# Designs tried in a protein design chat: VHH binders against Late secretory pathway protein AVL9 homolog (AVL9). Part 6

Target 1, 145 residues: Late secretory pathway protein AVL9 homolog (AVL9), of Homo sapiens (Human) (q8nbf6r17to161)
Amino acid sequence: LHIVVVGFHHKKGCQVEFSYPPLIPGDGHDSHTLPEEWKYLPFLALPDGAHNYQEDTVFFHLPPRNGNGATVFGISCYRQIEAKALKVRQADITRETVQKSVCVLSKLPLYGLLQAKLQLITHAYFEEKDFSQISILKELYEHMN
Short names: E, the ipSAE of ESMFold2; O, the ipSAE of OpenDDE; V2, 0.75 times the mean of E and O plus 0.25 times the DockQ between their complexes.

## First folded at step 1 (VHH)

Design p1 (framework vhh_podentamig1)
Fold by ESMFold2-Fast, scan of step 1:
Structure p1 (fold): chain B 145 residues (1-145), chain A 122 residues (1-122)
Amino acid sequence: as target 1 above (145 residues)
Amino acid sequence: EVQLVESGGGLVQPGRSLTLSCAASGFTFSSYAYGWYRQAPGKQRELVAAISGGSTLYADSVKGRFTISRDNAKNSIYLQMNSLRPEDTALYYCAADYSWGEDLYPGEYDYWGQGTQVTVSS
C-alpha cells in the first residue's frame, strides 16, 4: 500500500511529487522517480480533460513489479485549485490553476468507504493551500494500513 | 514569513574543514528542497549542493569534498566542507524552493538567506 501525489508541471509534465512509503526503497518520500513498470502512473492518475473538472475520481490498474504476480489497484482523487488561492506559491507558475491527484495503490480493490475517505483527505489537503503540508497524507496511510 | 539564516562561516586555512548551518522558519521544513550557493567577488552565483528529500546533487568542483545534509527535527540544513581550498572563498547562501522533489533547477529557488562569508587563506 502506497499513498501517492501526482501533479502537473508546466515544464516537466505529469509527475509523482510524493509517495509514502516511497515507491523505490531508499529514495526520499518526495522523489519523482518511478519504477519502469509504473512509468504511466502519472498519466493514469490525472484524468483526461482535467482542466474541465474541479474534482474527479479515477480507478486504474498497474502491472506487477519485477516478479510480483499480483495486479496493483489504484484509486485517484483529482482536484484543482487556483494558484492565487495558495498560501505558499511556487515561482513562475505558468498555469492559473494547480492540478494534483492523491492516489492509493493497493493489492486489494479499493471501493466504498476507502473512496470516500480518500476524497475527504484530498479535500483537506487542498484546503491547507500549502502542498508542503504532508502530515495528513501520512495519517491516511496509517489509517488504511 | 519565510526566513533562512546562515551561520558557521569564517577564516580558515587551506586543508581545514568548516560546517555551515542554515536555520529555516516560516514553513513546513521537511517538504521543501534546499540548496547551497556561493558567490565569489566578480563571479556569478553558482550552485554548490542541493538536497530534496533523500536526493542530493553536487557541483563537480566540490564533489567528494562537501556533503549536504538536513535535520528535519531542527529545521536546519548543513554543508560539511572538507579539504577547503583558496578557490572555495566566497559568500555562501542558503536557498529554499517550494519543490517537493522535482529536479533541482538552479535559479528557481524562492527564498534566499543573507549569506555567510567563507575565506580560505594561509
Scores: ipSAE 0.000, ipTM 0.093, lowest interface PAE 18.5, mean pLDDT 72

Design p10 (framework vhh_podentamig1; at its last look DockQ between E and O 0.02; V2 from the best seeds 0.00; counts 0 for: pae E 12.6 > 2, unsure alone 60.2 < 65, placed apart)
Fold by OpenDDE, look of step 2:
Structure p10 (fold): chain B 145 residues (1-145), chain A 122 residues (1-122)
Amino acid sequence: as target 1 above (145 residues)
Amino acid sequence: EVQLVESGGGLVQPGRSLTLSCAASGRTFSSYAYGWYRQAPGKQRELVAAISGGYTLYADSVKGRFTISRDNAKNSIYLQMNSLRPEDTALYYCAADETLFYGSGEYDLDYWGQGTQVTVSS
């Protein structure tokens, strides 16, 4: 089980910004590194056209990792917020909105069970107006386990 | 491997519009980020616009005038260029990468087209 934040950075593009626990053992939570098997995770979490909506939820699958044959199920809750609404803002001259998804990766297809909760958490995450506030994401992980 | 072929370039007068197209080969079109770059004579290649996961990025010089879009069904990327200016004159390249960066440097990108010339002149 992983909690993952995917975002679109004006310099770095669509990528993983946060993972808990880290996707790569030994990496930090803020690592952008992806395993080869999951190299498309950012695109699956933030699909084409997502920016046309204030919020959306998508479901996807990832290949198994570590030699096991277990498919990984992903649920991604997308939101966007005006950059000017953020308490902590970085200079971004290319975009007026910040788009991110909060994702749950699980070996169990918990789509129906997690969707509503993930949406609430994603809302709360965005309402912090400070994406460095990741405690709510860690709490999400702890409550799911 | 992805092959990119640009088209739609030409000579136009200032203020006119032009649409560039980039046709990509392969079966994994939707898995890539795409960008339009341009290189004017005597200048460095620069990013014009990029699209990744539906999110777009534009150079300040073209923001509000150019629009990048994609059509997954056609495996194509487009650059709608409005209100063209002489300073938009350049060879325009289509590029593809699994992760396209605004500041990654053009030499780090995986795939490039051969380019299509856009000339804006009275």
Scores: ipSAE 0.009, ipTM 0.206, lowest interface PAE 11.3, mean pLDDT 87
Fold by ESMFold2, look of step 2:
Structure p10 (fold): chain B 145 residues (1-145), chain A 122 residues (1-122)
Amino acid sequence: as target 1 above (145 residues)
Amino acid sequence: EVQLVESGGGLVQPGRSLTLSCAASGRTFSSYAYGWYRQAPGKQRELVAAISGGYTLYADSVKGRFTISRDNAKNSIYLQMNSLRPEDTALYYCAADETLFYGSGEYDLDYWGQGTQVTVSS
């Protein structure tokens, strides 16, 4: 369905920072807006205890959108990195660490091969040390289609 | 300490191309992130493109038209600007710091060049 990046915002807490395709049709890929059915997505993808770990994988479910019926399956690959390790940052990064999750949302149950792909893409995304480089996330989505 | 000298600006017609160069001298060239910022009259300075460790970032308004690159042997940063538009008219600065910021606003980075003017008119 979607590739989603969830991060911690100094004012808003956990929020969606990127979605492809956009979670709301017509919004930009950098929209923070969530469907009402998925208002808890940021907390499911980036749980409070995650800041105590450098990386973790979390599985969760979401209700279908607009009554489409099928449960939406989510898998989130979390990582934490020192802000100083990033050479290029958004102007609003004020914390000494940056916490982000890369999530896959699917109408099908997620299997081990897809999880392994997500883990590899998440490592590559963080290894870029520049979270604005989203092409690798779009490639993951295209692979799923 | 790093000294930055921009060159390659000028007056060009819309749709034409221009390449900016930034010569860096001083401390270790590869220790810093480098970026091109621009400021049009009466507007806030904004990051146009940045390069760090071989990775690049572009402002949305220039994606697909501008390309940043780095040559470690020449201690130089380049900005290839294609399909120039009147809205690209600005004073373009080369900047360096261990951390660059993107978006509009004032940035207190360690090193700035003097700027090179790009004017796209017709």
Scores: ipSAE 0.000, ipTM 0.326, lowest interface PAE 12.6, mean pLDDT 71
Fold by ESMFold2-Fast, scan of step 1:
Structure p10 (fold): chain B 145 residues (1-145), chain A 122 residues (1-122)
Amino acid sequence: as target 1 above (145 residues)
Amino acid sequence: EVQLVESGGGLVQPGRSLTLSCAASGRTFSSYAYGWYRQAPGKQRELVAAISGGYTLYADSVKGRFTISRDNAKNSIYLQMNSLRPEDTALYYCAADETLFYGSGEYDLDYWGQGTQVTVSS
C-alpha cells in the first residue's frame, strides 16, 4: 500500500517525512499531512526506544480509511545514526543522533520475507549516510507489487 | 477553547530534580496531544517531550533524565526532570494540538501556556 519514512524533528516532533505513493492522493511525496484515521501513525512507527536500541522492528495496525474497509497492517524498522557520521547533513539536523523509521503499510500481513527485506532496505538507507537517496525505498515498493 | 497553565518552575542546583505541571481546561482533555517545549533567552523554542494516546517522544538531550506523563482524571500533564544541568535553564511551555507533531512547526500549534521559568544554577 505505502512506504513511509517517519523522523523526529526538534520543533515538530515525530512526523512523516516521505511516502510512496503519497498517503493522500494529490499531495507530494514529502507531505507531512496524514489521513485523520492514521493520525497516530508516526508514534506507532517510531517508538521511544532509541536510547536502548540501535534498531528495532515493530508491528502495528491502523483502522481502514473509510467505514467499509479492511484493517491495514504496518511494519516499521526503526534505526538511529550519529549525525556526524552523515556524508550529507541537512541544515535542519540539530540533534547529535538522527532517528528514522522505514514503514510498510499493507492490506495483508506479510511478516516473514517482507520483514527481512525491510530490515535490509533500512540498513542500506542509513548506510548511504544521505537520506535524500530514496531509490532504495522505491525498490522496496516495487518488490511488494 | 483549551487553556493551559504551567506551574512548578523555580531555582535549583545542578543535579537536583523538579516536576512541572500543566493544567488544562476547556475542551475534552483526552482528544489532544500534549508537549513540553523550552526556550532559553535569545534562542528559538525547542521540543523537549511529547505525549499522545500513551505514546511518548523525547529530545535526545533529555532522554533518560526527563519523563512526561498525563493524568486524564485531573486534566493535567507533567514533566519530571531529573539530574538537572545549567543548560536546562529556560522558560518551559506546555502546548496542545489535535495535530501536534504532524507537519507543522511551532507557529502551527493550537494552544500554548504562558510558561514557567526553570533556572539551574549553583
Scores: ipSAE 0.000, ipTM 0.194, lowest interface PAE 12.6, mean pLDDT 72
ESMFold2 (binder alone), look of step 2: mean pLDDT 78; pTM 0.794

Design p2 (framework vhh_podentamig1)
Fold by ESMFold2-Fast, scan of step 1:
Structure p2 (fold): chain B 145 residues (1-145), chain A 121 residues (1-121)
Amino acid sequence: as target 1 above (145 residues)
Amino acid sequence: EVQLVESGGGLVQPGRSLTLSCAASGFIFSSYDYGWYRQAPGKQRELVAAIYGGSTLYADSVKGRFTISRDNAKNSIYLQMNSLRPEDTALYYCARVEYTWSGDEYTVDYWGQGTQVTVSS
């Protein structure tokens, strides 16, 4: 079970910006490195065309990491905001709009109550106007455990 | 390798419409922002329209007449040009751009070869 934030980087494309707990044991929460089996996670969570929408939710699945585990279920809520609306500008924000997704990865299928909570947390994350505020993302994790 | 290839240019009479296309390859298209620039003979190259995320920007000279759009599934950028004027005559370039929010400016990291648009009777 992980909480993941995916964003667009103008030079690198879609990438993981945050994970809790880290997707690779021993890495930092801000690591961009992914398990090889999950290399497409950023594009599944923040798909092509997402920049044409203000917000939406998408479901996806990932293969097991060792090839003989269970399918991993993902739900992503993505949203965009004007960079000028941010209270705190992150160093790498060079676009006039910022797009990010907040994702939950789980070995159990994700349904309505968790989806509704994820949507609210995603809105709250953007409403902070400061993407370094990760306490609300940790709250989402606590709701599942 | 990065490639941007323009098409759709030509000779057209004043008041007519023309659509330019730009096909991109060699990189993750959805991860970048794009613009259309033009260069008239003896003039500096200037930004005509840009598209980034869900937002668009237009030069004052083309506002209300030109529309920029993108199609991530086709790795393509388009410029729909309506109500063309003789002063729109130029070589039109597709570009991959970086928008620097703090500087409110676009910088180009890759250029296409250009496509000629001539508006004349």
Scores: ipSAE 0.000, ipTM 0.103, lowest interface PAE 17.0, mean pLDDT 74

Design p3 (framework vhh_podentamig1)
Fold by ESMFold2-Fast, scan of step 1:
Structure p3 (fold): chain B 145 residues (1-145), chain A 122 residues (1-122)
Amino acid sequence: as target 1 above (145 residues)
Amino acid sequence: EVQLVESGGGLVQPGRSLTLSCAASGFTFSDYAYGWYRQAPGKQRELVAAITGGSTLYADSVKGRFTISRDNAKNSIYLQMNSLRPEDTALYYCAAGTSYEELWKYLDSNYWGQGTQVTVSS
């Protein structure tokens, strides 16, 4: 089970900006590094034509890290917000809008209450207008566990 | 210098098919991921299909109708477009990146072609 934030960087494309617990044991929560098997996670988490949408939900899956492992299920809640509405703007935000997805990775298929919970937390995360506020993301993880 | 050159665009009637080709040069073709983007008048550029060495991805709007393929021996990428609709009318671009992340850029990828026009009308 992981909570992951994927954002779009104008120069680097889609990146993991946050994970809890870290996707790679020993890395920081803000590490951009992905397991080799999951290198396409950022692309899968942001919908095609994301710049045209205010919000969307995407379901995806990732291969097991070992060949004999089970499929990993993902659900991503995408949102877009005007950069000028942010209380705290990162130095590298040069675009008019900020695009991010909040994702849950699980060994079990994600439906019903999990989807609804993720949507609520994603909305709250954006409502902070300060993406360094990660306490609600940690709360999501604790609630799902 | 990396170059991508698209061809195969044209005017076609609804329900017909077209195949777009992209010829790549100036690099090791097999080391890159490739994609087809399109941009309709007054709209943003969108990724419609992408291919790596082992996987393909499609936008929901074209899934089941379009097929992306690559030929490493010929340094070429193809987009087979079936059951074309007027809403498929756009300038189609070939793009190359080192990963899916590089292909998914708001304004630009590592490398772009010049584009080929596809017009679907009667």
Scores: ipSAE 0.000, ipTM 0.123, lowest interface PAE 14.6, mean pLDDT 72

Design p4 (framework vhh_podentamig1)
Fold by ESMFold2-Fast, scan of step 1:
Structure p4 (fold): chain B 145 residues (1-145), chain A 125 residues (1-125)
Amino acid sequence: as target 1 above (145 residues)
Amino acid sequence: EVQLVESGGGLVQPGRSLTLSCAASGSIFSIYAYGWYRQAPGKQRELVAAISGGSTLYADSVKGRFTISRDNAKNSIYLQMNSLRPEDTALYYCAREGTYVEIRYSGGETYTDYWGQGTQVTVSS
């Protein structure tokens, strides 16, 4: 079970900004590096045409990290906010809106339960108006265990 | 979507115990917080106890005497009231608070989104 934050950067595109626990053992929580098998995770988690929606939820699948593992199930709750509404603005935010997805990766297909919890996690994260407040994500991960 | 129904109130003598129950429609999610509030005649409504995930919060006036608990399988929240005093006489309300994060950081009442109708507790002198 992992909580992952995927954001959109105007130049870099979709990228992992945070994971808890880290997706690669030994890496930091803010590492952008992904297992080769999961290279499409950012694109699967953050829907195209996001400018037409404030919120949405998507379900996706990832292959096992090793050839003998089971399918990994993903659920992503997408949200966007106007950059001017942020209480703390990161230096690299140069566009009118900030788009992020909060995702859960699970070995079990528990979609209904995960969806409800993830929507609350995503709302709490955006309500801070400060995306550096990762303690909220860690607290909510403990409740999803 | 969420409905809260209290039960277990009544008349009780000082020093006795009483257990209040709150039945919630649908599932109790672990990331939702629930609280017990009370209001005595002519006084402001006050938070008595709250439960959020693994954490509990109690008003100073009831700490050590009251215990809040939950049973997710039964969709129920409980308030065990020990060593009752006449000053505990009030209408007791069950309420759903915001998320675990909100109750922990905001102090609860400001983020209450659903209320029950209340159950009367009278502690006779």
Scores: ipSAE 0.000, ipTM 0.091, lowest interface PAE 19.8, mean pLDDT 69

Design p5 (framework vhh_podentamig1)
Fold by ESMFold2-Fast, scan of step 1:
Structure p5 (fold): chain B 145 residues (1-145), chain A 123 residues (1-123)
Amino acid sequence: as target 1 above (145 residues)
Amino acid sequence: EVQLVESGGGLVQPGRSLTLSCAASGFTFSSYWYGWYRQAPGKQRELVAAISGGDTLYADSVKGRFTISRDNAKNSIYLQMNSLRPEDTALYYCARDLEYYGSGSYFEPFDYWGQGTQVTVSS
């Protein structure tokens, strides 16, 4: 089970910006490194809704790591915000709009109340207008397990 | 500085083939999805084909005729166009994009675009 934040960087493309617990044991929660089996995770999790919709939810699958046949289920809530609305703007934000998704990875399919909770948490995360405020994401993880 | 430069367009007769190339510079090439878009006068831009590391996506109008590929060592994207039709006439653009996947397929153009290369199919 993991909480993952995927963002778009103008020089690097889609990348994992945060994970809790870390996707690779021993890495920091801000590591961009992915397991080879999950190399497409950033592209599966972050849809391009910048010109159509402000928010969307995506369901996806990842292959099992180290075998055993168990599929990993993902649910991602995408959202965008105008860079001008941010309380803390990073130096590398050069676009008018910032795109990010908040994802949950689980061994069980995620439906109903968990999907609704993820949508609310994603909204709250963007309402901070400061993406370094990760306590709400940690609380989401703790409430799921 | 991010740059995408298209080449390979031209005037061809129906049924012939063309290969378009897109040279990328100024960023880490392997980290992105890439797409070929086209736009005819008076029409909206449409996605023709997209590629990530291993997966490809094609518009129904070109599926089976067009093939997208990439060469990470050359920082380049290609579009092989076979069995060209008059309705393929358009300005073709290379772009870095994000693809919507998993809960339906849609594609909204975003990020950097090249200047385009004109493809004209007429007898």
Scores: ipSAE 0.000, ipTM 0.101, lowest interface PAE 16.1, mean pLDDT 71

Design p6 (framework vhh_podentamig1; at its last look DockQ between E and O 0.01; V2 from the best seeds 0.00; counts 0 for: pae O 13.0 > 2, unsure alone 59.3 < 65, placed apart)
Fold by ESMFold2-Fast, scan of step 1:
Structure p6 (fold): chain B 145 residues (1-145), chain A 122 residues (1-122)
Amino acid sequence: as target 1 above (145 residues)
Amino acid sequence: EVQLVESGGGLVQPGRSLTLSCAASGFTVSSNYYGWYRQAPGKQRELVAAISGGSTLYADSVKGRFTISRDNAKNSIYLQMNSLRPEDTALYYCAKDYFDSSGYWEGYFDLWGQGTQVTVSS
């Protein structure tokens, strides 16, 4: 189980900006490094044509990291916000709009109640207007039962 | 007819540049996921670069040297390879992924090209 934030960088493209717990044991929560098996995660989490939508939800799955593992199920809630609305703006944000997805990765199929919680937390995360505030994402993790 | 055809491979000296082209037929490139993969002697096939809409992804081994791009007018995907090294020697494949309207993606490419050989040697 993981909570993952995927963002779009104008020069680097889609990348993981946060994960809890970290996707690779020993890495920091802000590591951009992905397991080889999950290299496509940033593309799967951010909807194609995302810049045309205010918000969207995407479902996907990832292969197990070991041959005898189970399929990993993913749900991603995409949202965008005007950069000018941010309370804290990172130095390398050059776009007028900031685009991010909050994802849940689970060994169990995701149901409507979990999807509703993810959407609520994603809205709250953006309403902070400060993406360094990760307490909300940790709260979502505690509710993933 | 739905296919991808790679071109632009060849023999080049270390430190030089090469541009690979991938021409699509039977569909348009603007609404799909596309990637370049390579398979070097004695190594597994690996993702080199991918593009979807305005977003791109690069393998650590090529980041800063390779650039993937799309030309919708020419219905083509490109891989610009700068500062080539002997370690870049491989058969390079172009691949397309399908994203359906239900919002499900498999993360693997469902259409592959035939490949184009790149050899970096003095």
Scores: ipSAE 0.000, ipTM 0.156, lowest interface PAE 12.5, mean pLDDT 71
Fold by OpenDDE, look of step 2:
Formats: C-alpha cells, sequence, structure tokens
Structure p6 (fold): chain B 145 residues (1-145), chain A 122 residues (1-122)
C-alpha cells in the first residue's frame, strides 16, 4: 500500500519524511502531513529508545483510512548511521547519528514475507548515504505489488 | 506556492564559466540548508555543493572550481562554476533541506527545482 520513511529530528521528533504513494492524495511524496487516524504512525514506526540500537524491526497496525476498510499492517525497519558518513553534512552538527525507519504499510499482514526484503532495502537505502535518493524505495513499492 | 527555480544553464566550451541561480519562492533562504546536485545521463545524481549559514561543502571533483553562495536579499542560491570540463555536463538541481535552521543536515532534501541543463563541449 505505502512505503514510508520516518526520521527523527532533535527538535521536531519523529516525522514522516517520505511516502510513496503519498499518504494524502494530492500531496507530494515529501509531505509530512498525516491523516488524523494515522497521527501516531511516526511514533509506531520509530519508537522511543530506538537510538539504543543500530538496527531493529518493529511491527504495528493502523486503523482503517477514513473509518472505511480494513486494518493496515505496518513493518518498520530502523537503522542509524553516523552523520559524518553522509555525503553532505554540516560541520557543526549537533547529532552524531541520523536515525530513520523504512516502513511498509499493507492491508495484508505479510510480516514474515516482507521483513527480510525490507531489511535489505533499508540497508541499501542507508548505503546511499544520501537520503534524497529514493529510487530504491520506489522500486520496493513496485516489486511488492 | 513553495518552489525552487533554477536558471543559468547552457552550452559552453571547456574552460569557460557559468553561474547557476536558484530562486526561492514561498520561503526565505536565510536560515536553511541548500545543495546543488547534478545528474548526467546514465549516472546517479551526485552532490556538487551545499551551504548552510557560513558553512560550505563541495564534492572533490569540483573543489577549487565551483563556489556556492547565498543572497538573502534576492532570496536566491548560486553556483559559480569555473574551469568547466566535459565531465561537468549534467542536469543541475537546486535543493532545500527539509528542516529549517536545524543546526545539522540529515542527508534529506524535500524541495527540488526542475533543473537546469549544463553542457560542456568543444
Amino acid sequence: as target 1 above (145 residues)
Amino acid sequence: EVQLVESGGGLVQPGRSLTLSCAASGFTVSSNYYGWYRQAPGKQRELVAAISGGSTLYADSVKGRFTISRDNAKNSIYLQMNSLRPEDTALYYCAKDYFDSSGYWEGYFDLWGQGTQVTVSS
């Protein structure tokens, strides 16, 4: 259904940074706006304490969109990378690591089938060391359908 | 409407100079992190230069030749490209960091221009 990237910002907290297709119809894939019923998505995908781990995978569910439909199942693969490893960085960065999760939202609870693939894609996404490189995420979406 | 619009690209001979401009609309450039990227046909998009506050960053391939700068009064970002080479041929993009005045960059730009073509050929 959706590929979603959730990132952690030291001031703003957890936010959706990318969604494909966009979570809100008509929005861009870079919008951080969420449906009201999914307002907790960032917290579910990137839970508190995640920074204590190099990587982790969590599972969650979301209510149906607009009160219609079935429960949405989420798989989130969390990783963090040293800020200095990124292709572009500020010299005076306040955080030593960048934390993000790549998520798959689906109406089917295909946790076992998707976990390994999502982990691989998340690794590849981080290896770009440029999080604006989203082609791999789009490919993930295309191959999941 | 929030957008970035690049301009200044064109066809030039090797050794010549170009200045790319990126005009921001719907927000101010004063406190944000900006970057220039380029993508040549069949190649991956790559960082060229970035700027935030008084800090700049350049790809090794353009160091000493390219200069990124900001003009708050004109609400624009610039890329001065000197000593251009054929390998500099690409579509050049201006990008804005997702987070305003964050103090650090997470390697994510959420606003892009449409790009301006730079072709270096004899």
Scores: ipSAE 0.000, ipTM 0.203, lowest interface PAE 13.0, mean pLDDT 86
Fold by ESMFold2, look of step 2:
Structure p6 (fold): chain B 145 residues (1-145), chain A 122 residues (1-122)
Amino acid sequence: as target 1 above (145 residues)
Amino acid sequence: EVQLVESGGGLVQPGRSLTLSCAASGFTVSSNYYGWYRQAPGKQRELVAAISGGSTLYADSVKGRFTISRDNAKNSIYLQMNSLRPEDTALYYCAKDYFDSSGYWEGYFDLWGQGTQVTVSS
């Protein structure tokens, strides 16, 4: 259904930073707005840093949109990077470490297949050291369809 | 046997506090998502609070009054409920790796407890 990037915002907490297609029809891909059914998505998608892992993968479920259809399955791959290593620093980054997750929302529970592909794409996204470079995320979406 | 067991419910007067416990057996609580849900008779089940490691989430109706926490040494999660009101009366459930904000979920693939009753009345 979507490719979503969730990050931590120093004032707003966990929030969606990118979605493709947009989570709200008519919104931009960089909209922070969430459907009511998915208001908890940022919490579910950003993995627990208490493990002190550089990366982690989490699985979650969301209710279907508008009460129709089956469970929406989420798989999210978390990574972190030191803020000083970024090529392009977002103006609102104030933490020493930047934590983000890339997640796939799907009607199909193909966690093993999606997990491997998601981990590769997430690694590549972070290795660009420029989170504004979203083309690889759009490629992931195209490959799933 | 993999199991979640809620406890700590009871009858309490408005304005008082109560702590709910959710004890896990057959697995460790160190890294999973956990949530507290509640359901009053004749009402939809609603999310109360959730925890993922160090991150927490609260329903608007309980923000500032309820606190979720995790104790890895006791293999448990807790819900501290302060300033209780009659509208907090419900059966409270603990859940692992399950998140349902709407109640329109047919199949859940994760673990739930049996629930503990909280009644707030004079």
Scores: ipSAE 0.006, ipTM 0.291, lowest interface PAE 10.8, mean pLDDT 68
ESMFold2 (binder alone), look of step 2: mean pLDDT 77; pTM 0.774

